VH-VL binders against Protein RESPONSE TO ABA AND SALT 1 (RAS1). Designs and how they scored, part 4

Target 1, 230 residues: Protein RESPONSE TO ABA AND SALT 1 (RAS1), of Arabidopsis thaliana (Mouse-ear cress) (o04515)
Amino acid sequence: MPNTSSSQSFTIFVDGWLIRHRYFVEQLMCASSLDETNRISLEEQQSLVAQFLSHCLQYYQEKFASVSLAGDNVFTFFCPPWFNSYAKLILWVGDFKPSLVFKLTEVSVADLTRHQKDRISSLKSETRRKEREVMRDFALVQQSVADPPVMLAARRVGAVGMVDGEETDLEEAMEVLKAGMAAAMNNADQLRCSTVGKVVEILTPPQAIKVLRTIGQLHLRLRDRDQERA

## First folded at step 1 (VH-VL)

Design m08 (framework fv_modakafusp)
Fold by ESMFold2-Fast, scan of step 1:
Structure m08 (fold): chain C 230 residues (1-230), chain A 122 residues (1-122), chain B 107 residues (1-107)
Amino acid sequence: as target 1 above (230 residues)
Amino acid sequence: EVQLVQSGAEVKKPGATVKISCKVSGYTFTNYYMNWVQQAPGKGLEWMGWINPSGGSTDVAEKFQGRVTITADTSTDTAYMELSSLRSEDTAVYYCARELRFLEWFPYFDYWGQGTTVTVSS
Amino acid sequence: DIQMTQSPSSLSASVGDRVTITCKASQDISNFVDWYQQKPGKAPKLLIYDASNLETGVPSRFSGSGSGTDFTFTISSLQPEDIATYYCQQYDNLPLTFGGGTKVEIK
């Protein structure tokens, strides 16, 4: 039977998404480089921010659908082939760590008010708490594979002869693992989206453009295979 | 079967030092942080500190800083808590408790040692 | 330090009764509360983690709820084996802190 893979469908989607992504990153770069006298209108800045956030949300909505339908291929999303080898060493639950957004904000924006800094500090604490929650779910899923019934079933599948009950135990354990991994990934992705959105809500439109430019550029660099040479 | 087995009861004089052990079995020692908790007679639970057996890093509650040393021996899968300059207020049951810290912080204690009674009397 | 205040400090109830224990944090700790059972002369045992999740092997009569600063632990139908002291614990920030405990006994 031909194997169908939700990860293959997602990869095809991403190829088209990256063309639009490069367009948006270029627009953000242009908008962020204009001096105060040549700056685009506030309404145009807000529109660009909203369009880019919508573009990013589309990526994670498609990923959610693909992960939910992944079945046997859910493991692919934890070590995704669409990222270069360097990026794979610094990923957190298959993608960027949400709290990285705060470091990117600090390096991108020099003119934060005290009020903005206080709000960002509070959000950073909340985001770190939610990261801990996501990792607990992930660790529990991984521990389920180490449980004696699962390990015994796995050992006997490899050995000569399988007892019917042991095959059923392994299949049941694998389904629990797949469901748990999909849930962990989707929770991580929801946190990524909510963190970026909440940071943008704290920032002025010109500040948001600078942060989103940096995020967009990083995403492109993590997918660029030439990064492996650096 | 996961087990945390602590050393036996100790009776010490004021000013002495006590060292309690917590030997683990049934899991990979370095995958879990080991926490120490004090319970004085008729009182509640009080966190003392933790150790990461994989690297030996520790954190100790302010109340116990300078008197508590937490160590781990990966060759024997044993964690230790040493409390110095003992006073009568240190009379308590001391527990070790494991905590999962895989890739991030997960501070719930799913398995505990049986406890070690330390009595400080003259 | 985050202070965890439990109420009541002790209670006495009959077999089959619904028992409710509350825990109040001195600041917002989201859902980062665990509940432990300690029987006389024994080590504590984890019952509930993350405010509302039942630990594996723990009877369904135990439940937890709450978020922010106010948390509740419930035994829906008290059994003789449930005689114990119950503790809440926060893990939002170091140092880790426990509530004062609630001693549950049967009439």
Scores: ipSAE 0.000, ipTM 0.424, lowest interface PAE 14.9, mean pLDDT 82

Design m09 (framework fv_modakafusp)
Fold by ESMFold2-Fast, scan of step 1:
Structure m09 (fold): chain C 230 residues (1-230), chain A 123 residues (1-123), chain B 107 residues (1-107)
Amino acid sequence: as target 1 above (230 residues)
Amino acid sequence: EVQLVQSGAEVKKPGATVKISCKVSGYTFTDYYMNWVQQAPGKGLEWMGWINPKSGDTDVAEKFQGRVTITADTSTDTAYMELSSLRSEDTAVYYCATEGTMVQGVISWFDPWGQGTTVTVSS
Amino acid sequence: DIQMTQSPSSLSASVGDRVTITCKASQDINNYVDWYQQKPGKAPKLLIYDASNLQTGVPSRFSGSGSGTDFTFTISSLQPEDIATYYCQQYYSTPYTFGGGTKVEIK
């Protein structure tokens, strides 16, 4: 049978997800703060890491479904009301910039091996290249919508409105832009998930817990609309 | 069948340079780091350094810095360890050993090992 | 650098005896320690990885335990073919370091 939970709105999903997210961040904080004598087992550390990654993946899977179905609502995902004013200043395609993960790794982990640093450096270069590809592809869509010959060609396939060409041209251009925005968002979210997952694969479980704690805390800070201060 | 085959025994005079090879077969050479380990007669194991064959990047233990050069030839699936300015204290068996890939965030073990190359430094 | 202190440096035991070797790291290395067996004139052979996992093809009489700074390697019933030198190794950070080795002999 079909999974009816996928029919929930993204906003309703996020409300429940944030409760679970706060729980996971607290567990990661606890695990990263314990002394050697009170440290949880490697198996428990690996389990916590896997559970938190799955939790984050669920967010982006639900977002993908919502963005793909929402059409007109795609604009809200680029300037989401659930992010505070500080977050809106630093957003890249509606959420954190994937390469930020590397800076968070640097500030969270002091004991990276040379092997880990080498693998992280290579991944960072590839991630930055993929970020450029996402922006380039979106820019090409934006340019195609702005080009008058393309707008004229797009109008020829439309069947809505036959009185004013300017109005129907704009409607068709908006559909192309919305599709391009949805694609850019989905590609950006895939890169966010892939980058975090690949970094965790490079790290030891204790290092991964520290990084994921920092990432989780940042997500909470970006979603704190009260602008709570220290 | 996974194998690491090292070059034959060497006898060198003090001040000379020795270059040992480690040819791999049965796995993708660029998927694993190659480590070099020194074992003096009757003594324990001492890590010398590693190379990432994919990038050519190396890390060498402080004791051997300036004297050890580790290289890899991806066209022949062969790693090399070159030790210069040889002294009597360098008399040892030298091993190459692959370092497995990271699994679930953990750096893997040394397996397999080469058979070892004996280097004798005498006047 | 992480120092691995292995004890004892040598031991003599009878066939069927339980043999215990310990390894102490100078700092917390979680479970990033492996154990190797080396027979005279041969390359080392991996027995235990990640402190407690038995390598495929290795007899079940070999086991490992520990985390943090204190690690133990055990042979539950010593056999004649187990005469060898055993080494712990940390791979938590470079430079990778080995314990001094424990020579196991039959009395």
Scores: ipSAE 0.000, ipTM 0.399, lowest interface PAE 17.5, mean pLDDT 80

Design m10 (framework fv_modakafusp)
Fold by ESMFold2-Fast, scan of step 1:
Structure m10 (fold): chain C 230 residues (1-230), chain A 122 residues (1-122), chain B 107 residues (1-107)
Amino acid sequence: as target 1 above (230 residues)
Amino acid sequence: EVQLVQSGAEVKKPGATVKISCKVSGYSFTDYYMNWVQQAPGKGLEWMGWINPNSGGTDVAEKFQGRVTITADTSTDTAYMELSSLRSEDTAVYYCARDTAMVEYYYYMDVWGQGTTVTVSS
Amino acid sequence: DIQMTQSPSSLSASVGDRVTITCKASQSISSYVDWYQQKPGKAPKLLIYAASSLQSGVPSRFSGSGSGTDFTFTISSLQPEDIATYYCQQSYNTPWTFGGGTKVEIK
């Protein structure tokens, strides 16, 4: 039976996090739609950006804490049931692919300077390299744990019942896989957070608000279900 | 000390409009949402809506949509709730209550105004 | 909208008694329930937030528990100053909705 306590704790967290998320998306939408005359102060814009980034960071911190206490629910985070069917097909290590942030930036901001474009281009190359590193490291983990089950399956061609020690080998392989998946997830989430943060540092506060609004809206749309949630 | 002070009692005729004020002191007005809650005589509490004084953004319960307008004046640190097309069933005590949204992870109404009695009669 | 069903609607107990009030949500609301005390002619006062967190300055005899759809509010040893109506409120999704209230009287 999975670790019900850690899964329940994260589910409780997400319920409250979504209420705050809807609030922040509303504030970002409002702030991004005002003309120059009615625009909120620079200080207020910076505060809203900082609050939303903190809000996003809390999600990934709680996710890590939930998984780090027990490996049982790490499989759930690679195919999360709270995302709609479309979202599940486009996930990268259980959530958005970090380089998607650059496409969202391009769509949201029309007034990037040459200097900002150069900095974003450099960050994009770095982000893509780090995405490949995450996948490479995870592939090594998968390969290291595939050997015992594959060898067991090969030895059991035409055989029945458990051979002494085979259950222990599979159990050990599963624990290694869970640990490796948790590490890959944490590395992916750190890259997600750092990419969003670094893009925001390159942008002006009004530009950052537009990008964060788009990110927040996309997240909500990916959670919309084709059928009613039970 | 954090205080929410509401305007005085009102007596209105059916069809009239009432505007209630809630003046705050002792905290940053723009850092907290402001809720409005209705309580009919001898009845329970019913949420009407809230406002973010920082943005002016509002959300109003479906029952009151089209009749309620919630506003905030940051120059005087005052929130307002205006209820139009008054009916006898609008006779109630109206409360403003600050919400910890924006400053706390959990949303709750930690400080309440003293209430404003509105009587709708012929 | 999320409906909050509170029971009982009223109760009478003696000083020192343990008093329990329950609140049921029409759907799962995790731990997002707050409890308020309202004395006659006064505004409500927050006692408990997030199902079980005691508000600063509130006596420790007040406590809350529960998650999902079923929530409980308890006064471990009823005092004369606890005569009031108590309300639960879900803080899970707007519109915020309150239970019908429980009037607590001392016999």
Scores: ipSAE 0.000, ipTM 0.422, lowest interface PAE 17.1, mean pLDDT 83

Design m11 (framework fv_modakafusp)
Fold by ESMFold2-Fast, scan of step 1:
Order: C-alpha cells, then structure tokens, then sequence
Structure m11 (fold): chain C 230 residues (1-230), chain A 122 residues (1-122), chain B 107 residues (1-107)
C-alpha cells in the first residue's frame, strides 16, 4: 500500500512552489515601495495580484489532492514537518488561522477608508464564525472516536489478551478520525483561500500588494529554520 | 443585465411614513452595498445612507437619523428605505444606487434605480 | 463633513467648445472623487472614477484630473447630447458628499 507517498509528493511539490513563491514575494516587495508604486500601472498591479492569488490557490489545490489521498499520513498534515518549530506552535488545523489575515491587513495598510473598514469588520465576524464551525465539527469527530480507547483503558490489569472484536473497534475508530481530520483540513483550507480572496476584493491594488507581500513574507519566515525557537 | 427597479410615485400627508422599494436583478444582491440618495426639486444630490445586504449593517447620514430606516430582504432581492415624520421639505426624487468595488473605486455608483417621486402635501 | 464646492453653478457654451468644471474639497481627499452626469428626468450616470479614470463606454472627450483638494472635469469638444448637470462626489470620508452641480447648456 503506498500510503506514505502523499506527504512525500506534497513535499516535493512545495520545494518547487517555494522557488516561484520567493520570486512573487520579491516582485510584491518591489511593487509595494513608495517610489516604485508611482511608476507601476494599475493594470500591472492588478495582474500581479491576480498572479499571486493563482499561485496561492495552486498550493491549496495540490494540498487538497494530497490530503484526500493521505490515508495513514493525514496526521502529518496537522503537524507538518515543512514548518519550523515556531510555526508549529501557532498553527490552526495545520496551517495559518484565517482571521490572522485581518491582523496582517491592519499592520500592512494605514490608509483604509471607512467603507473598507466596515466591509473588513463584517468579513472578520463571518470568518470567525466559520472558524468556530470548523472546530465544532472536528470536536464532534473527536467525541465519536473517544469510546474505544477509554473502554480499553478501563480493563482490569489482570485481564490479558485482546477481547474478541476490540482490535476491529479501534481500527474503525482510527478510520473515522482520519476521515474527519481530512474533512476539517479541507474545510479550513477553503476558508483560508476565500478569506484572502475576499480581503483582496475589498482593497485597492496598491493596498492588496502590501497585504499579499506581508502574507508571502510571513509564510517564508515560518519555513525558515533560522527563525526556529525550539 | 443588471437592473434596479423602484416602486411607484407616492403622495403623502405631513407626519406620514413612506416606504420605497428597490428590486435588483442580474447580479448577486448580497455582494454589493446599496445606497440611497435624495434629490429635492431643482436641487442637487444628497446621500442618505447605505446597507450591506449580506450583514444587514447600515449607516444613515446624521440629517436623516431617527427618521430613516434602511432594510434588505435577501429572499426577494429587494432593498427598502423607510422615511417617517414626513414634512414638505422631504418632497423629492429618491434613488437607490449600487456601490461597486472595482480596483480602486468605492462608493462608485455604477447602477441607479429609475427614481421614486415622493410628494408631501397637505 | 467634507464640503465640496463646485464651480461654476451653470455655464453656456457652443458645440465644439472646451468645457471645464472645478471641484474643491474642504479637506484632503487624495484621489477619492467621482464625476456623474445627470440628464433632465433621468438618474445620474457615472463618467469618471478615482479622479481621472474613464468609466467603460464613456466617450473619450470626457476627462478628469487633480488630487488632494483641487479637481477638474473637462469636456474637450462639447456635443448636443452633453447637455446635463454634472456632479462631483467624494468618498474619502463618511458621510458621502456631492458638489452642488454644474448645469451645462448649449447657447
């Protein structure tokens, strides 16, 4: 059974994706400078934003395929080895928490209009509601698989050997947990993508470039071993 | 094709309440803010307020606070503007206007309703 | 509230003339200003957005310029169908405010 190949395939994909990612982050950094933004056309700014969003979508589409085929390796996507130790402490369902995008927007953009602030506030509330829904659904999965291990732990010390059917119950519980984890991850990733996309739609192209630059830089720093805080 | 269709003309007595509708078609109602604008006879345009149909959130200009209520019904794709305690100065054409975000623009009113005439007379 | 002062309040010009309308904001609004055309008995129509961008389908004789507090709207060669009242509108701050309008007539 080639169950272990899905996380390896994703790691290989990400290595190539990161080369393009560094290139896009550099372009966003150049475009976001005060001097250079006055020289770049609106059409070029919109094109760069669209290209970077497409680049990010490709990451999550590949991750979706890998998670859906993960089998025994779904646990790897919740504690990914491709992130440094600091990143692993702040992850939410294996990647960034969608509402972090709003904090990144706030630190990146100083010139938001009142209309933009209202639209962002409404989106933030909706995003937080959807984050709670993801966690609630996952909690129901965890609850449904708790019984078999608890029953085994309750067995007397003097009772040796597996009771008939106990191994099957544990195997079934493990399959339910893996399916639930994959569903939670896919729902979380969909929310990550939609949140970034909706924020970008609210912002002007120069503002969007600043936010996407900050998002891209953060992702690179979370993978950089020099940032490890063991 | 995007269309904003408003309810017909109204004649009201001073002190009455009027409720104007704006039914939309050709786009997703909850994706765009809806604004309301007043135009008194022979006068300019005056912004009254907006609604976010997705959240139900509203903002009403200070001049109209306490008298204007803006609502939206997502089941019928219709926005409403209700103006109470009518006085002769409220005689005007009232417009609904869609707010589009398109690159740089906000409060860019790209589609307008045909207007609803409200006459307040004794 | 940001006050939008529009000048002149009315003008008469001949077909083919260059027409210029100005709009002054009481505070810095960057480039967050739109221009609308309103023909008699009709709803307003967006012509220019973000001070200088021409809306799709609008003739190239219409243009806008300016930033900060001083803005200009120009019709390079006035046509009969351009008879209308023109309004500037700022959206940097709530409440949204409009200029008083400029009525353009053909002599």
Amino acid sequence: as target 1 above (230 residues)
Amino acid sequence: EVQLVQSGAEVKKPGATVKISCKVSGYTFTDYYMNWVQQAPGKGLEWMGWINPDSGGTDVAEKFQGRVTITADTSTDTAYMELSSLRSEDTAVYYCARDIWSGYSEYLFDYWGQGTTVTVSS
Amino acid sequence: DIQMTQSPSSLSASVGDRVTITCKASQDISNYLNWYQQKPGKAPKLLIYDASNLETGVPSRFSGSGSGTDFTFTISSLQPEDIATYYCQQYNNLPITFGGGTKVEIK
Scores: ipSAE 0.000, ipTM 0.406, lowest interface PAE 15.2, mean pLDDT 82

Design p01 (framework fv_pamlectabart)
Fold by ESMFold2-Fast, scan of step 1:
Structure p01 (fold): chain C 230 residues (1-230), chain A 121 residues (1-121), chain B 107 residues (1-107)
Amino acid sequence: as target 1 above (230 residues)
Amino acid sequence: EVQLVESGGGLVQPGGSLRLSCAASGFTFSTYWISWVRQAPGKGLVWVGEINSDGSSTNYAPSLKDKFTISRDNAKNTLYLQMNSLRAEDTAVYYCARDYGEYSYGPFDYWGQGTLVTVSS
Amino acid sequence: EIVMTQSPATLSVSPGERATLSCKASQSVGSNVAWYQQKPGQAPRALIYGASTRATGIPARFSGSGSGTEFTLTISSLQSEDFAVYYCQQYNDWPLTFGAGTKLELK
């Protein structure tokens, strides 16, 4: 009888999450297109922003649980089959690069104050520094595979006359690599959520709605499998 | 209560230098952007420049960038304006002014009383 | 960069009347405009920010409006203490710029 892996469970979760996601993107599009005289109340704008951020947080919380329990399937989250071919050009540790959020903010909002621009510039520098930290940690994970004993063990695993214990050493090295990959992914996802949240804190509610709309639309584009077939 | 008190103004000869101070009290100085604004006798307000909460970023009026330097000492709750190569047209009352909100907000809510700088021989 | 133009330079009005002061930006500044009042020998006092939000302690007779490039400060039912110079300021872009001021004087 079939068993559901952590990656399969996450895929099932995402299918349902995307229905709500399309709903929120529609609400953000409607709210962002209204002029000042037809704009929804400040309270309604703040509520919509909070709801959408909560919706996005639910995605990454579920992903965290799935990645942490992934075992052998952790590799799937680094090159996920649910992203289309265009997404692969902008993937960084299995999802969007956090600093992309700043480009999306620039194209979505034309009325940033000089102070908002400076705060965004400072946050961009901090985000790029944190991206380097994630990459350093990932490089250490990769280096664990390149460690000479692991490379030697890997070469011999299929060889005639394999020495007792070599297969166990390779298995232990692979477990360290998988744990490190899961940690790198989770750290990257934490930075993604933190960056979006901090940008929203800098923006006014109408500006935040425009940025979140663009982010939401991008996420749909990255998962648009049907466009590749048309 | 929020207070900003400027000092260091006085008579200086053309080509000279002067350092102004602005002592802050009654609020968390380290979380506010603060500007220097000057006003020549009988004239309007002219923005000189600003400094962010931790002192890592400064912005200046383009005509004054090579001439003036803004700095701050958050441990002393004090803002500084270093003025070099002074000319007669730099004669003005110099005000320090605090941004409306913590960590960058734009317009000013509290102003100091000002300190007069006179550039003359 | 952004030039703020105030008009009129001088406005003569009587107590109890309404005063309307204009401020025009050379390019769009959104709603990032503030108004200040200055009396002779005193530091400026904050009146309005965000084009229309009154600063703490400012009487309801002061109101601001506008967006983009055209801004107005209105003082309804003028009091004797309202005769002063009024400055508009944009904080949308660097450098921060002020208008030349409108002097409100007793008719």
Scores: ipSAE 0.000, ipTM 0.458, lowest interface PAE 13.1, mean pLDDT 83

Design p02 (framework fv_pamlectabart)
Fold by ESMFold2-Fast, scan of step 1:
Structure p02 (fold): chain C 230 residues (1-230), chain A 124 residues (1-124), chain B 107 residues (1-107)
Amino acid sequence: as target 1 above (230 residues)
Amino acid sequence: EVQLVESGGGLVQPGGSLRLSCAASGFTFSSYWISWVRQAPGKGLVWVGEINPDGSTTNYAPSLKDKFTISRDNAKNTLYLQMNSLRAEDTAVYYCAREVYDILTGYPDYFDYWGQGTLVTVSS
Amino acid sequence: EIVMTQSPATLSVSPGERATLSCKASQSVSSYVAWYQQKPGQAPRALIYGASTRATGIPARFSGSGSGTEFTLTISSLQSEDFAVYYCQQYNNWPYTFGAGTKLELK
């Protein structure tokens, strides 16, 4: 009768997703390493880019469903055990910080045009503004728990002589916190997806393949637990 | 060692123009946003403006936008502040300051290194 | 623009004492606040960023706290070299803005 937790369901989904992910990363590596003579067609490049973006979107759609149903397990998505110890140093709201995409673009592509640089600079400013909005909204959620009535209710949990209604106040506060945390994670993930998509729209297909290869490799590194065995 | 060295300050008459320079060493200058910050004698710090790593984007304090222009020459590791239509209220020590990046994201955070400053005095 | 208000303007303390400096933002700046130390004739030096993280090389006696609109810099046991002017700065919004400073002086 116990249902599989949302985090366990997500982990099961990801096991299959990672097999396909490794395949896509391999394809992106091959496509990005070919010289001009052996380069795949423009149509094939565009198809590979579109397929990989769809693959990434499936990950975040499944994560959204899992986070929205997380209830008491929402905290697991903020401190995810499926990431290695090194990955935890770069986490922002439980996953990579959206503006990291711009650094990955910089290291992956050397031949950006002036127009592309201008568009990326504008997008970077907008992305940073949205990152601040996510953090501000999350801070408001944290502050709601620190509100005096909530703190009074929490302080008295388990105390002898707890008055009528104090347990209910704490339960209501915890539900608000869980809902707020789920919303913050979902907003962060939406920004992650939109940032990658908008960067890809600015790039040529060969440039996009290089950036997506780097992003795909980073995602594998974030989940590589061999580093923890050391 | 990270160093920022401002130069070009001096006495200027009201209505005049002046160009300040900031020479950078000890770090990859072309990878950092850099700000200009000024401080009038005996007063606090006031942000003037900033420039992105490749020089394509500048942001200014609204009161200074049409008066000051920030530029950079990454080949020379040098930052510039062009100051026009100077008035007595522009008298200040002008600092260049490096904006730190979160090492993994590249987002500017705070000002980790400052130059020693160069004094601009606007007086008749 | 966001106005940063520091209090007190001047704080007179003796070596070995604890100093507490306050900084208030006119609207929420989350945790994007830095503190700088400036000695006479010198450039500012970064002490704290992200409201509570000590910059490299800064002694443990310096600590920062706060979020939203209210921020505090604490020096737990004052040394003679700590007498200086301290500025808070928000970097959440453009234009970046500084407080007017708190002067820490020998009692």
Scores: ipSAE 0.000, ipTM 0.412, lowest interface PAE 17.1, mean pLDDT 82

Design p03 (framework fv_pamlectabart)
Fold by ESMFold2-Fast, scan of step 1:
Structure p03 (fold): chain C 230 residues (1-230), chain A 122 residues (1-122), chain B 107 residues (1-107)
Amino acid sequence: as target 1 above (230 residues)
Amino acid sequence: EVQLVESGGGLVQPGGSLRLSCAASGFTFSDYWISWVRQAPGKGLVWVGEINSDESSTNYAPSLKDKFTISRDNAKNTLYLQMNSLRAEDTAVYYCARGDLEWLFSDAFDIWGQGTLVTVSS
Amino acid sequence: EIVMTQSPATLSVSPGERATLSCKASQSISSNVAWYQQKPGQAPRALIYDASTRATGIPARFSGSGSGTEFTLTISSLQSEDFAVYYCQQYDNWPPTFGAGTKLELK
C-alpha cells in the first residue's frame, strides 16, 4: 500500500513539472522581446503557444487525478502548501481566479484591435458569471451537509451520547462534502483552462506569447518561497 | 470632452413603466460596456445592469432581471433602460456609467453621467 | 453576492489631517476594488481602481491599498474639497457591489 498522500504525490509531480515550466517561461521571454518576437516565424510562434498550453493542461490533468484520489486530503488542495504565503492571499478555490487572466492580458498587450477588445470583454463577463456559478454550487453543497449536524444538536434535549445511526449520518455528510469540494475544484480548474485557451484564441500569436509569458512568470512567483521572510 | 447625459426621469405611478436614455459623446461609444447604477435618496450606489458593445451580452442585478431591460443604439451613441412594474423602492437617481478605465482588467466606472431622478409614488 | 462593508459610516476630520477609510469584502476579491468620491448633488468620480492605481487627474494625496478582503483609502493631507462621501466597489465577482459609503465631514 502506498504510504504517500495524494497531495504529497502532487507536490512531487509539481517539482518535476517546474523544470519544464522554467524552460517554457525562458522560451516565452525570448520570444516576447520585441526584437526576438519579430524574428521568430509564425509557425514557430504557434507551436510555442500550443506547447505551453499543453504544458499547463498537464498540470491540471495531474491535479485532477490527485484531487479525485484525495479522499480525506481533499481539503489540502483548497489551502495548498506548494504555494507561498502571498499566493494563498489571492487564491480562489485553491488556485488563481480565472478572471485574473484578463488583468494579465491588459498588462501584457498594448495593441488589441477593437474586435479583440469586444470579444475579450464578452468573455470576461461570461467568465465572471461562471466564477459565481462555481461558488454558488459549492455553497449549496456546504448548506446541504451543515444542516444535519445543526438539526441533530437542536433535537438533543437532555440526552446523553449519540443515538445509534447518527454516526452514519455524519459520515455520509462528510463524504458528500468531500465529493462536492472535489467537484468544485474540478469545475474551477476547467474554467481556468478554458479561460486561458479562449483568450489565446482571440489573440494573435505574438500577443498570445506575451500573455502566456506573464502567466508563466506569475506561476513561478507564486511558488517562490524566498518571498517569504523567516 | 468625454460625457454621458441621462434623461427620461420623472414621476411615475406604482405599476407604471418608464424608459431612460443616456447620450454619450467624446468617445467611441461602440467600444465600451456601459452600466446603469442607481442611488435611492440618502442611500448608497446599487448596480442595475450592463450591456456590451454589440448587445450580445446583457447582465442584470438578480433582483431586477425581469423588471429592467438594457439596450443601445450605437448609431445614435445612446443607451436605454426600460423599467417596468415600478414600485416605490425603485425611486432613485439613475446613472449611466462607462466600464472600466482599461476595460480589459476591471469593471470600475471611469465616466459617470449626472443622473436622472425617477420618483415612483401615487 | 459579495457584501462590501465600509467603516466608519462617518469620519470627522480637519483640513491637513490624514484620513483612512476602510472597506471589507465578505470574501476574497484579490485587488479588484475601486474607490469613488461623491459630493452632494453630483455624480460619483473615480479615484482608485485595482485597489491602488490612481485614476487620471487624481491628486497624489489619495492612495489605496489592500488585497483579499481588507482595503483602505488614505487621504494624506486633507483639503477642504475632499469632504464628500466615499464608496468602495468590488468587480471581482458578478454582480459588482458597492459599500454603503463613508461620509467624510468637517469636525
Scores: ipSAE 0.006, ipTM 0.469, lowest interface PAE 10.9, mean pLDDT 81

